# Ledger of designs, part 29: VH-VL binders against q86iv5

Target 1, 237 residues: q86iv5
Amino acid sequence: LDSCSICVDFVGNSLNDLLNIILNSGVIGTCGDLCSAVPGGQIVDTVCDLLCDYVGVDEFIKLISDVDPDPIYICEKISVCKTNDNAAASLDLVQINPQNGTVGGTFTLSIAYTVTNTIATGQLAFNIIDPTGNAFGDAVLLVQQSPEQYTQQFQFQATPSEQESFPNGLYTVQALVCEGSCGSPHPNTYTLANGTTTFTISGADSSSMSGAGSFSGSSQSTQTGAASGSGSGFALF
Below, E stands for the ipSAE of ESMFold2; O stands for the ipSAE of OpenDDE; V2 stands for 0.75 times the mean of E and O plus 0.25 times the DockQ between their complexes.

## First folded at step 10 (VH-VL; framework fv_rosmantuzumab)

Design y6 (at its last look DockQ between E and O 0.54; V2 from the best seeds 0.00; counts 0 for: pae E 5.9 > 2)
Fold by ESMFold2, look of step 10:
Structure y6 (fold): chain C 237 residues (1-237), chain A 120 residues (1-120), chain B 111 residues (1-111)
Amino acid sequence: as target 1 above (237 residues)
Amino acid sequence: QVQLVQSGAEVKKPGASVKVSCKASGYTFTDYSIHWVRQAPGQGLEWIGYIWPSGGRTKYNQKFQNRVTMTRDTSTSTAYMELSRLRSEDTAVYYCARVPLYSSGWFDYWGQGTTLTVSS
Amino acid sequence: DIQMTQSPSSLSASVGDRVTITCKASQSVDYRGDSYMNWYQQKPGKAPKLLIYAASSLQSGVPSRFSGSGSGTDFTLTISPVQAEDFATYYCQQSYSYPYTFGAGTKLELK
């Protein structure tokens, strides 16, 4: 859609490819050595060249090799994404349905929020914390969110997997609206609002190992149409 | 209406250089890259490289990298490809084509082609 | 470099026939669920014309008798029914990585 979203998607999605190129190559002395091998067509190559040329190959490798890389911060450093240190928002609703469900059931998380000063580049993010303290979550990128009301829905199926077994008990949902990446220590990053809700899983005590739950999100905006996505790949906060 | 109009046919001797122009019209010049592709007589298509009109960034097929230079003039919406140290095997039709920014690299509009003949 | 192998190099058909042309890439040209494979038609003395982009998307103004399919390394262009104006040479092209490469072409001839 826009250059900021494309940059953030590139960094978030190409990190593994870039790391593999670095690991499989002997010496990377130029941006051409690195970026010419990145798959994904013209736009992926263009964003790689832009990032690498702007910061230099050594700093680019450092940014992508960070233990906890921050795609939004990287794209802000190259001025493809804007910042607003005065961004402001509130959470109007954090609701999960059903509030009482079963293993294998589908849950819908609904978040409503009001922007009172533009979010330049930020996130709407959530964590779900199971009864044992294990957490999973997702985030949606927010670009130039003008002052108005917004809603977003996320869905997941409570299908047990290697990453989350979905034990019976009380689950806590944490939701955040942020300028910058939620939970990031980087400059120009702020938690603008947070909220919580809970739900329970009860029923059969046994579960099977199967695929991890996937999240499908939808949003509504009054501008160029709603931005939406099923999982974004942003880190848990 | 989108159009790419190329300069006319060229006849050159081995060792010379050629510069082909590609004049764009009917769209925002900086929203598309300009690619160059050649086709030897009776043969298939070979990608040479591209230029971004905004800023002039280029990328070349390594086969041509020491002999090709791509430039543009944004005031006339014209892209150029110069091929130096010509050889008889450079005899071909040379096409310019555009690729949308933020695309998967398809050539949606092509110039009419410029025939280059290299012979003594 | 990714090699593109088209098959067959030529074929003959009558108006009304169903024709398939295949393209095999030397490695996958898929990235994040998208296939970076495009198809072009070229008539003698003319520039190539885009038919199909992203493996299966029909370019505006191209008749619906053209279709594309496939993923990974294996791609197919189908023309059904063949019309008189479809006798031409067809090329596949990958845009997965530089240098962009084309198949050697498939010439469709009137029987």
Scores: ipSAE 0.062, ipTM 0.565, lowest interface PAE 5.9, mean pLDDT 84
Fold by OpenDDE, look of step 10:
Structure y6 (fold): chain C 237 residues (1-237), chain A 120 residues (1-120), chain B 111 residues (1-111)
Amino acid sequence: as target 1 above (237 residues)
Amino acid sequence: QVQLVQSGAEVKKPGASVKVSCKASGYTFTDYSIHWVRQAPGQGLEWIGYIWPSGGRTKYNQKFQNRVTMTRDTSTSTAYMELSRLRSEDTAVYYCARVPLYSSGWFDYWGQGTTLTVSS
Amino acid sequence: DIQMTQSPSSLSASVGDRVTITCKASQSVDYRGDSYMNWYQQKPGKAPKLLIYAASSLQSGVPSRFSGSGSGTDFTLTISPVQAEDFATYYCQQSYSYPYTFGAGTKLELK
């Protein structure tokens, strides 16, 4: 596993735990004091210690306690993840199948893009906007992607949940390739490419609110990326 | 065969220090962390701390903070635990145990234990 | 620190019986779909022996009559059928956060 991916994964998954520790603990004098209380066992603790030691406990706490904490930015700031202000890419294809589906059906989103200048640390993100304007989506971390063509596929089931009811109508898919976190206000963040497509859902049954939409991502390319999100979709933009 | 062999029994006075050794064999020493656990007579198990052989990183139970020092010698595949300012309450059997580095933190192999008696 | 409450403290059984030991953590020890709970057997004058790791995974070489279950805060070790060599003290241990902590133990005695 790449150090950058490990960092982003750790910060993303442990951010709330770290904040809770900071808020509820007394004086934190060392990285060890902070990281010992982080859940996840030996590996999570070790990663926490290592990352914290790069910048010191005070700076680490400062970064985590930011009003808008960005895991990628934090990992870039502590020099674990690299940046490339000259990163460049184009979107080749955004396709969803089927284009006409039903509630409870499975949809496959395919995204193809070309990197023309290396993406150091970035994201392939998508956002699905339902007819009511509610949005959900996911993202894949991109680390050191050299100039090449890439393809990523995502699947989701249109099962109503508390997060998304999947009403009948026209849905819009937004796909983005970014250096940094897509939509982040932090430095070294750029939208490199974007594209849209649409699909329709019919046959909404209001009675079957049983399942959380699950996203499964299958990478067809040698992508060094972390995080196929399983569970409830989140708004990226 | 995986083995952890500890040093012999120790008798110390209050205020003294003790250093216990744990020699590992039958596996790659650097692929596992070494943890120390003690057990007072007729009591349960208490975690003391661990050392990561690769790089020598340590973490201690705060209860033992500033009294315990863990070290390792990678050339001899040996881990050491030193406990200073000994008290009568430190009387216990001390165990070393290995933990896979990428595991959820179980102790799969243990040393035979080292009995420490602290008495005036 | 996470406190581990083990019950019962002692129990008597006969060979062939089904025995259940419970361990309750003061907070959840689940992380990213895994349970950070382990079970050990200890005989007098011997070091503990790993039986179950990650709540339900059987350690290599351990008989299948041992099984672990549970998630969150509540975990169970089951021995069925009990054999003569199973009379010992059993401990649960959480590895969710530092410091690692153990239950107080359950002594299984011959009836």
Scores: ipSAE 0.372, ipTM 0.747, lowest interface PAE 1.6, mean pLDDT 89
ESMFold2 (binder alone), look of step 10: mean pLDDT 93; pTM 0.954

## First folded at step 11 (VH-VL; framework fv_rosmantuzumab)

Design z1 (at its last look DockQ between E and O 0.70; V2 from the best seeds 0.00; counts 0 for: pae E 6.4 > 2)
Fold by OpenDDE, look of step 11:
Structure z1 (fold): chain C 237 residues (1-237), chain A 120 residues (1-120), chain B 111 residues (1-111)
Amino acid sequence: as target 1 above (237 residues)
Amino acid sequence: QVQLVQSGAEVKKPGASVKVSCKASGYTFTDYSIHWVRQAPGQGLEWIGYIWPSGGRTGYNQKFQNRVTMTRDTSTSTAYMELSRLRSEDTAVYYCARVPLWSSGWFDYWGQGTTLTVSS
Amino acid sequence: DIQMTQSPSSLSASVGDRVTITCKASQSVDYSGSSYMNWYQQKPGKAPKLLIYAASSLQSGVPSRFSGSGSGTDFTLTISPVQAEDFATYYCQQSYRYPFTFGAGTKLELK
């Protein structure tokens, strides 16, 4: 497993735990005090050790307490993830199938893009905007992607939830390829390519509020990034 | 070949201190943490603590708090565990083991063990 | 501390048998889609040897007759078929949180 992927995954999953510890523990004197309380054992200590050695406990607390904490940036800061200010890519295809669906139906989003200069650490992200302006989406981590053509598929069910009601109407899909976290204000972050498509949903069935649309991304690329898509609607825009 | 070679057997009196060494070879010393585990005669395994070779950061089992000190020498790829104020209950085989830094925390290689006997 | 309850404490088996050892944690040891559970074999006078890591991953060089399964609080080590060299003591270990803790061990004896 790639250390960058492990770092980003850990930081992303541990941010809330770390924040809760900060809020509940009062004065934190050392990174060890902060990190020892978080599950994850060796991985937690690895990231915490690297962060503390590089930035110290105060700066570490600032990084995780940011209004918009960025796991990729944090891992780049400690040189676990690499950056490329000259990264370049183009979007080749954004397609949603079916183009006309119904509430409760399954939709497949296909995104094709070409890397022309290595993406060191970035994201492939998408955002679906419903007719009311509510947005939901997901992203996959890109690590050391060499110049090549790539394809990613995402699948979701249009099942109403507390997060998305799936009203009838026209939906807009936005796809982005980024160096760094898409939409992040942090250094070494760039939007490399973007594209849009649309689809429609009709026949809103008011049936059972089952849980948040789990995006299952099947990456045909050999990077086994287990995108645990926790359906937190990243409002990328 | 990965090897962890520990120092020889120790016999100590109650109240004394012991320092056990663990020399690592066959891999990059700073890419793994060193953990210490002990086993009393006929008993199970008990985790003592760890050290990070790169920065020297340590974590100890609270049971041993204020009695155990872990150190390392990166130039010789050697880890040390010192246990002070020895008691008869400290009689055990002490093991060092390595853990990959980016792992979920398994002990993939172990030292041969160091027998400590604490007796009056 | 997370307590590890291992069962049975001892069992007898013959060569060729299927053996199952269980380990129960006092709380879930799952984090970020992984189970922080490991299994070791120990022979008399020797250091423990890693068999399984992350609940189900076989350590390099370990025979395929060893397998691990489980998630959350309940885990299992299976040996099938048991060989003559497998008679030893087995330990589960959690690495979810410090301090790391071990099960009390299971002694596998020849019937």
Scores: ipSAE 0.473, ipTM 0.786, lowest interface PAE 1.1, mean pLDDT 89
Fold by ESMFold2, look of step 11:
Structure z1 (fold): chain C 237 residues (1-237), chain A 120 residues (1-120), chain B 111 residues (1-111)
Amino acid sequence: as target 1 above (237 residues)
Amino acid sequence: QVQLVQSGAEVKKPGASVKVSCKASGYTFTDYSIHWVRQAPGQGLEWIGYIWPSGGRTGYNQKFQNRVTMTRDTSTSTAYMELSRLRSEDTAVYYCARVPLWSSGWFDYWGQGTTLTVSS
Amino acid sequence: DIQMTQSPSSLSASVGDRVTITCKASQSVDYSGSSYMNWYQQKPGKAPKLLIYAASSLQSGVPSRFSGSGSGTDFTLTISPVQAEDFATYYCQQSYRYPFTFGAGTKLELK
């Protein structure tokens, strides 16, 4: 696990705590006073200290308090994560199986992509849009992805929940490969490739019951090919 | 090969000060914080504080706040802990240990310990 | 400060036994799916040695007969099977918040 992945994970996990401390503190004169209050020990103090030393306490507060804070962007600003404005990739395959399924069924999304110029810090992300326009999705962090071909799989079960009822009809899958956070307006961010596919949910709900509901929009992911370790961030785009 | 080598045993009178050194080798000194932990005879471990060698940032256990100072010399890869206004209760073995920059606070390598005796 | 309660204070075992040491924190030491709990072994006159970090991760060079488990406030170190070299004192340590705190120790003795 590299320093860029650790930074992105830290910012993503500690952002709300940092915001609460900033909002509740009467005087923030030093990074030490701020960072000492955040849950976690050594790694929290280390990343807080690095960020404060590089950008200054006023800019640190501004970065954390942004209306659309972005862990990848923040870690790029402190130079822990690198950027490549010339990153390039293509999507070779966006495939979902089964293409025709039922409520409660398991779907596997397979994405193959080819990097043609290194992705320094980016994402492989997807959205699934149901027939009514509701969307859910996931993303995985890509760090220093060299020019090679990669495959990623995501799996989810179509179990109805408050967030997604999985109505019968046509679903659209959108997949993106990005330098930076997919969908972000921040500098050094690019959509490198995109692709779509569709699937349908139809048929009778023969085992539908009024038991406890489960959210089924979550996915599992695996990666094959050459890759560095990665964290994940959830984003809709 | 990572090593933390501490200064030798000290015998002090109450009210004096002691400065313990911890010389690091076999790794990039500024990529790890140095923590200090003590162990009184027959007792458990007690965390004293840390220093971040790159910028010299410190954090101290409140129990020692007004009596402890941690410093470092990056040119010699050496950390120091000074404890003032010594009492007989400060008799203990004092350890330095390092913590990786990107860890959740585990002490992966320890110095051999420095025995401090504060007599009456 | 987070208080660490370790049990038992002492236990006797034979080579080949399975032993379990528990550590209870006065508050959760979990943050974002990570448990900030570590385990150390200490032999007389020696510095502590890291065994387990992040509740369940085995430190490099530590035999697989050592394992850690738990989350939240309740953590367990398991040694199975106990070997002759394992008779020592064991400490848990939280790194969730400063000040870092240790359990009082568990002395594993030969029966």
Scores: ipSAE 0.059, ipTM 0.557, lowest interface PAE 6.4, mean pLDDT 83
ESMFold2 (binder alone), look of step 11: mean pLDDT 93; pTM 0.954

Design z2 (at its last look DockQ between E and O 0.10; V2 from the best seeds 0.00; counts 0 for: pae E 7.4 > 2, placed apart)
Fold by ESMFold2, look of step 11:
Structure z2 (fold): chain C 237 residues (1-237), chain A 120 residues (1-120), chain B 111 residues (1-111)
Amino acid sequence: as target 1 above (237 residues)
Amino acid sequence: QVQLVQSGAEVKKPGASVKVSCKASGYTFTDYSIHWVRQAPGQGLEWIGYIWPSGGRTGYNQKFQNRVTMTRDTSTSTAYMELSRLRSEDTAVYYCARVPLWDSGWFDYWGQGTTLTVSS
Amino acid sequence: DIQMTQSPSSLSASVGDRVTITCKASQSVDYSGSSYMNWYQQKPGKAPKLLIYAASSLQSGVPSRFSGSGSGTDFTLTISPVQAEDFATYYCQQSYRYPYTFGAGTKLELK
């Protein structure tokens, strides 16, 4: 358990709670005032207090109150996560299987990428855009990815729901490899590579009366320097 | 090599105070919190509290809240734990230990221990 | 406070045996996919030594004959094969919530 991953996980999981506390409070004078209100048990309170005390309550509030608050950027500002302005990577493969599928089917997105200069703290991210323009996606945190080839897989089941009906038509997959948070305007952030692919859903409409939609990312390491992760609904772009 | 070296054994009377030091070396002192744990003779381990050397923030087990004070000196990489209003049941070995940044959880290196005896 | 129930209290073994020690927390010690359960070895007159952190991660310099497993409330330390230097007292410790708490200990003795 590296400190960078723990910091990013804490901020990502607690961001909405922290913002609500800040918006609903008239005066926050100490880290204790802010952090004692965050739900999630004493470990969450302790990590919050240590991060907040390290930077100072005013700077901590500023970082999490940004128009586009960014867990990776916050953890970089407090030097728990490192940056590399010369990070470089390319996408070797962006592949969805099956490329022609049906509603209710399972789709596997496979991404292979080559790091040519270390990614200090970044993301491998994707969006899937349905034929009507609705999008969903996820990202995996990349920490200290040395120059090597890497592979990652994400899976989802196309089960219709109130949020996504999985209509027949052409879907667009957008994949990014980034130093920093993909799409973030903050310093030390770079889109290192991007790629797209498409797939179709056809042959039967998404005609169920009520859906039970789900999403999960899954990954397995294939070689040295391998990364792994699962989806958490983290916003992209 | 990471090392935590504690001050020597103490013998005290009930009602007195003791201040134990913990000198860190072999790592960046401000990158880890320092925790204090005690062990009464023949007994298990009991957590007392922590200090974060950067900024000096402390957290104490409520059992000790009104009797313990933790401080540090970053220029000498030294943490201190002071226990006041000593009782005979405070007789124990007192350890300092460090904890990795943010996780606040496992004690990867320990001091050698400081024996405190409280008796008349 | 999270109570830690460790069993057995003592255990006799021969060199070469496989032993297991269990620890049960009064509530879950899991957070975001990690278990905040740690294991220490202590010999008389010495400070505890970290063996396993985060339920299953082996501390640097600890022999691979030590392993940890479990999640939620139920955790196990396994030593296989037991060596002469492993006769000591073993403690579990939760680091999920303050105050951090330890099990009562398991003394591993030579038969």
Scores: ipSAE 0.021, ipTM 0.535, lowest interface PAE 7.4, mean pLDDT 84
Fold by OpenDDE, look of step 11:
Structure z2 (fold): chain C 237 residues (1-237), chain A 120 residues (1-120), chain B 111 residues (1-111)
Amino acid sequence: as target 1 above (237 residues)
Amino acid sequence: QVQLVQSGAEVKKPGASVKVSCKASGYTFTDYSIHWVRQAPGQGLEWIGYIWPSGGRTGYNQKFQNRVTMTRDTSTSTAYMELSRLRSEDTAVYYCARVPLWDSGWFDYWGQGTTLTVSS
Amino acid sequence: DIQMTQSPSSLSASVGDRVTITCKASQSVDYSGSSYMNWYQQKPGKAPKLLIYAASSLQSGVPSRFSGSGSGTDFTLTISPVQAEDFATYYCQQSYRYPYTFGAGTKLELK
């Protein structure tokens, strides 16, 4: 497991918990005081403590308490994630299938992109904008992507929810490759490439209000990274 | 084969201290944390704390705060738990247990236990 | 602290029976799609033995007659069919947050 990925995952998943602890506990004197209260078991506690100890409790709290907390930026600031101001990429393909679907149907978004200069820490993101202007999407963390061609697929079901009603009409898909978090105002963040495509939804099937469109992102990252099973201790630093 | 072998039974007076050892074998000592759990006679299980052999980081149950100290010797793959200011209520079987570092915190292997009797 | 409530405290069964033990946490022990609940078996004079981890994963070497289920606050250990060697005390344990806490235990006795 990559230290950067672990950091971003921890901060992303535990940000609200950390903030709640900070707000409710008053003065936090040690990293142990903060991290021992974070849910998620031994791993979460350990990761929290290691990250906090690296920068000190005051700086850690400051980073978490930012007006616009960005997990990638936070991990870059504590030097766990790397940055590359010279990162470069191009978008090769943005395709959605089917191009004409119905409410309740499954759509597959395929994105192909080429890295020409290493992405140190970034994102592949997409936004779907419905005919009313409401947007929803997802993102995948990119860590140390060397110059190469990459492909990612996303699937979503067009099931109406509180978040998206999936009205009939023309939908716009925006795909982005970024160094840093896409759309983030923080330093070392750049949009490297973008592309768009469209699709239509017709035929509102009035049936079952089933729950929140879980983006099952099957990230088949064929990282053929040889997991050399060498028991190398997770050295975050 | 993974083994955790603990030190022998202890009899102490109130106010004394006890140090229990847990020797690990059959695996890489630094790849797992050691936790301590006790069980009073006829009672349930109570978590005491943990130590990370790599770096020696510890976490304690607040109930035992300021009375418990956990240490390790990486050269001998041995963990230690010291409990001070002993009370009659500390009478229990004390267990060390292994926890995978990168998993959800279950105790996959246990020592045989060390019986502590605190009596006047 | 997260409180763990086991039920029943004791139960009698015969060999071949199906038995169910429940554990309720005072709050959810789910995080990032995983349940931080474990089950142990303890026989008299012996250390506990891990049976189930992460609510439903069977520990290596444990017979398939043991199974775990549940999420959030409610969890279940099932033994089916019960064998003669299964008469023991069973404990649930949460690893969601420190301090780790155990249920009070369920004693399975031969009828």
Scores: ipSAE 0.038, ipTM 0.636, lowest interface PAE 3.5, mean pLDDT 88
ESMFold2 (binder alone), look of step 11: mean pLDDT 93; pTM 0.953

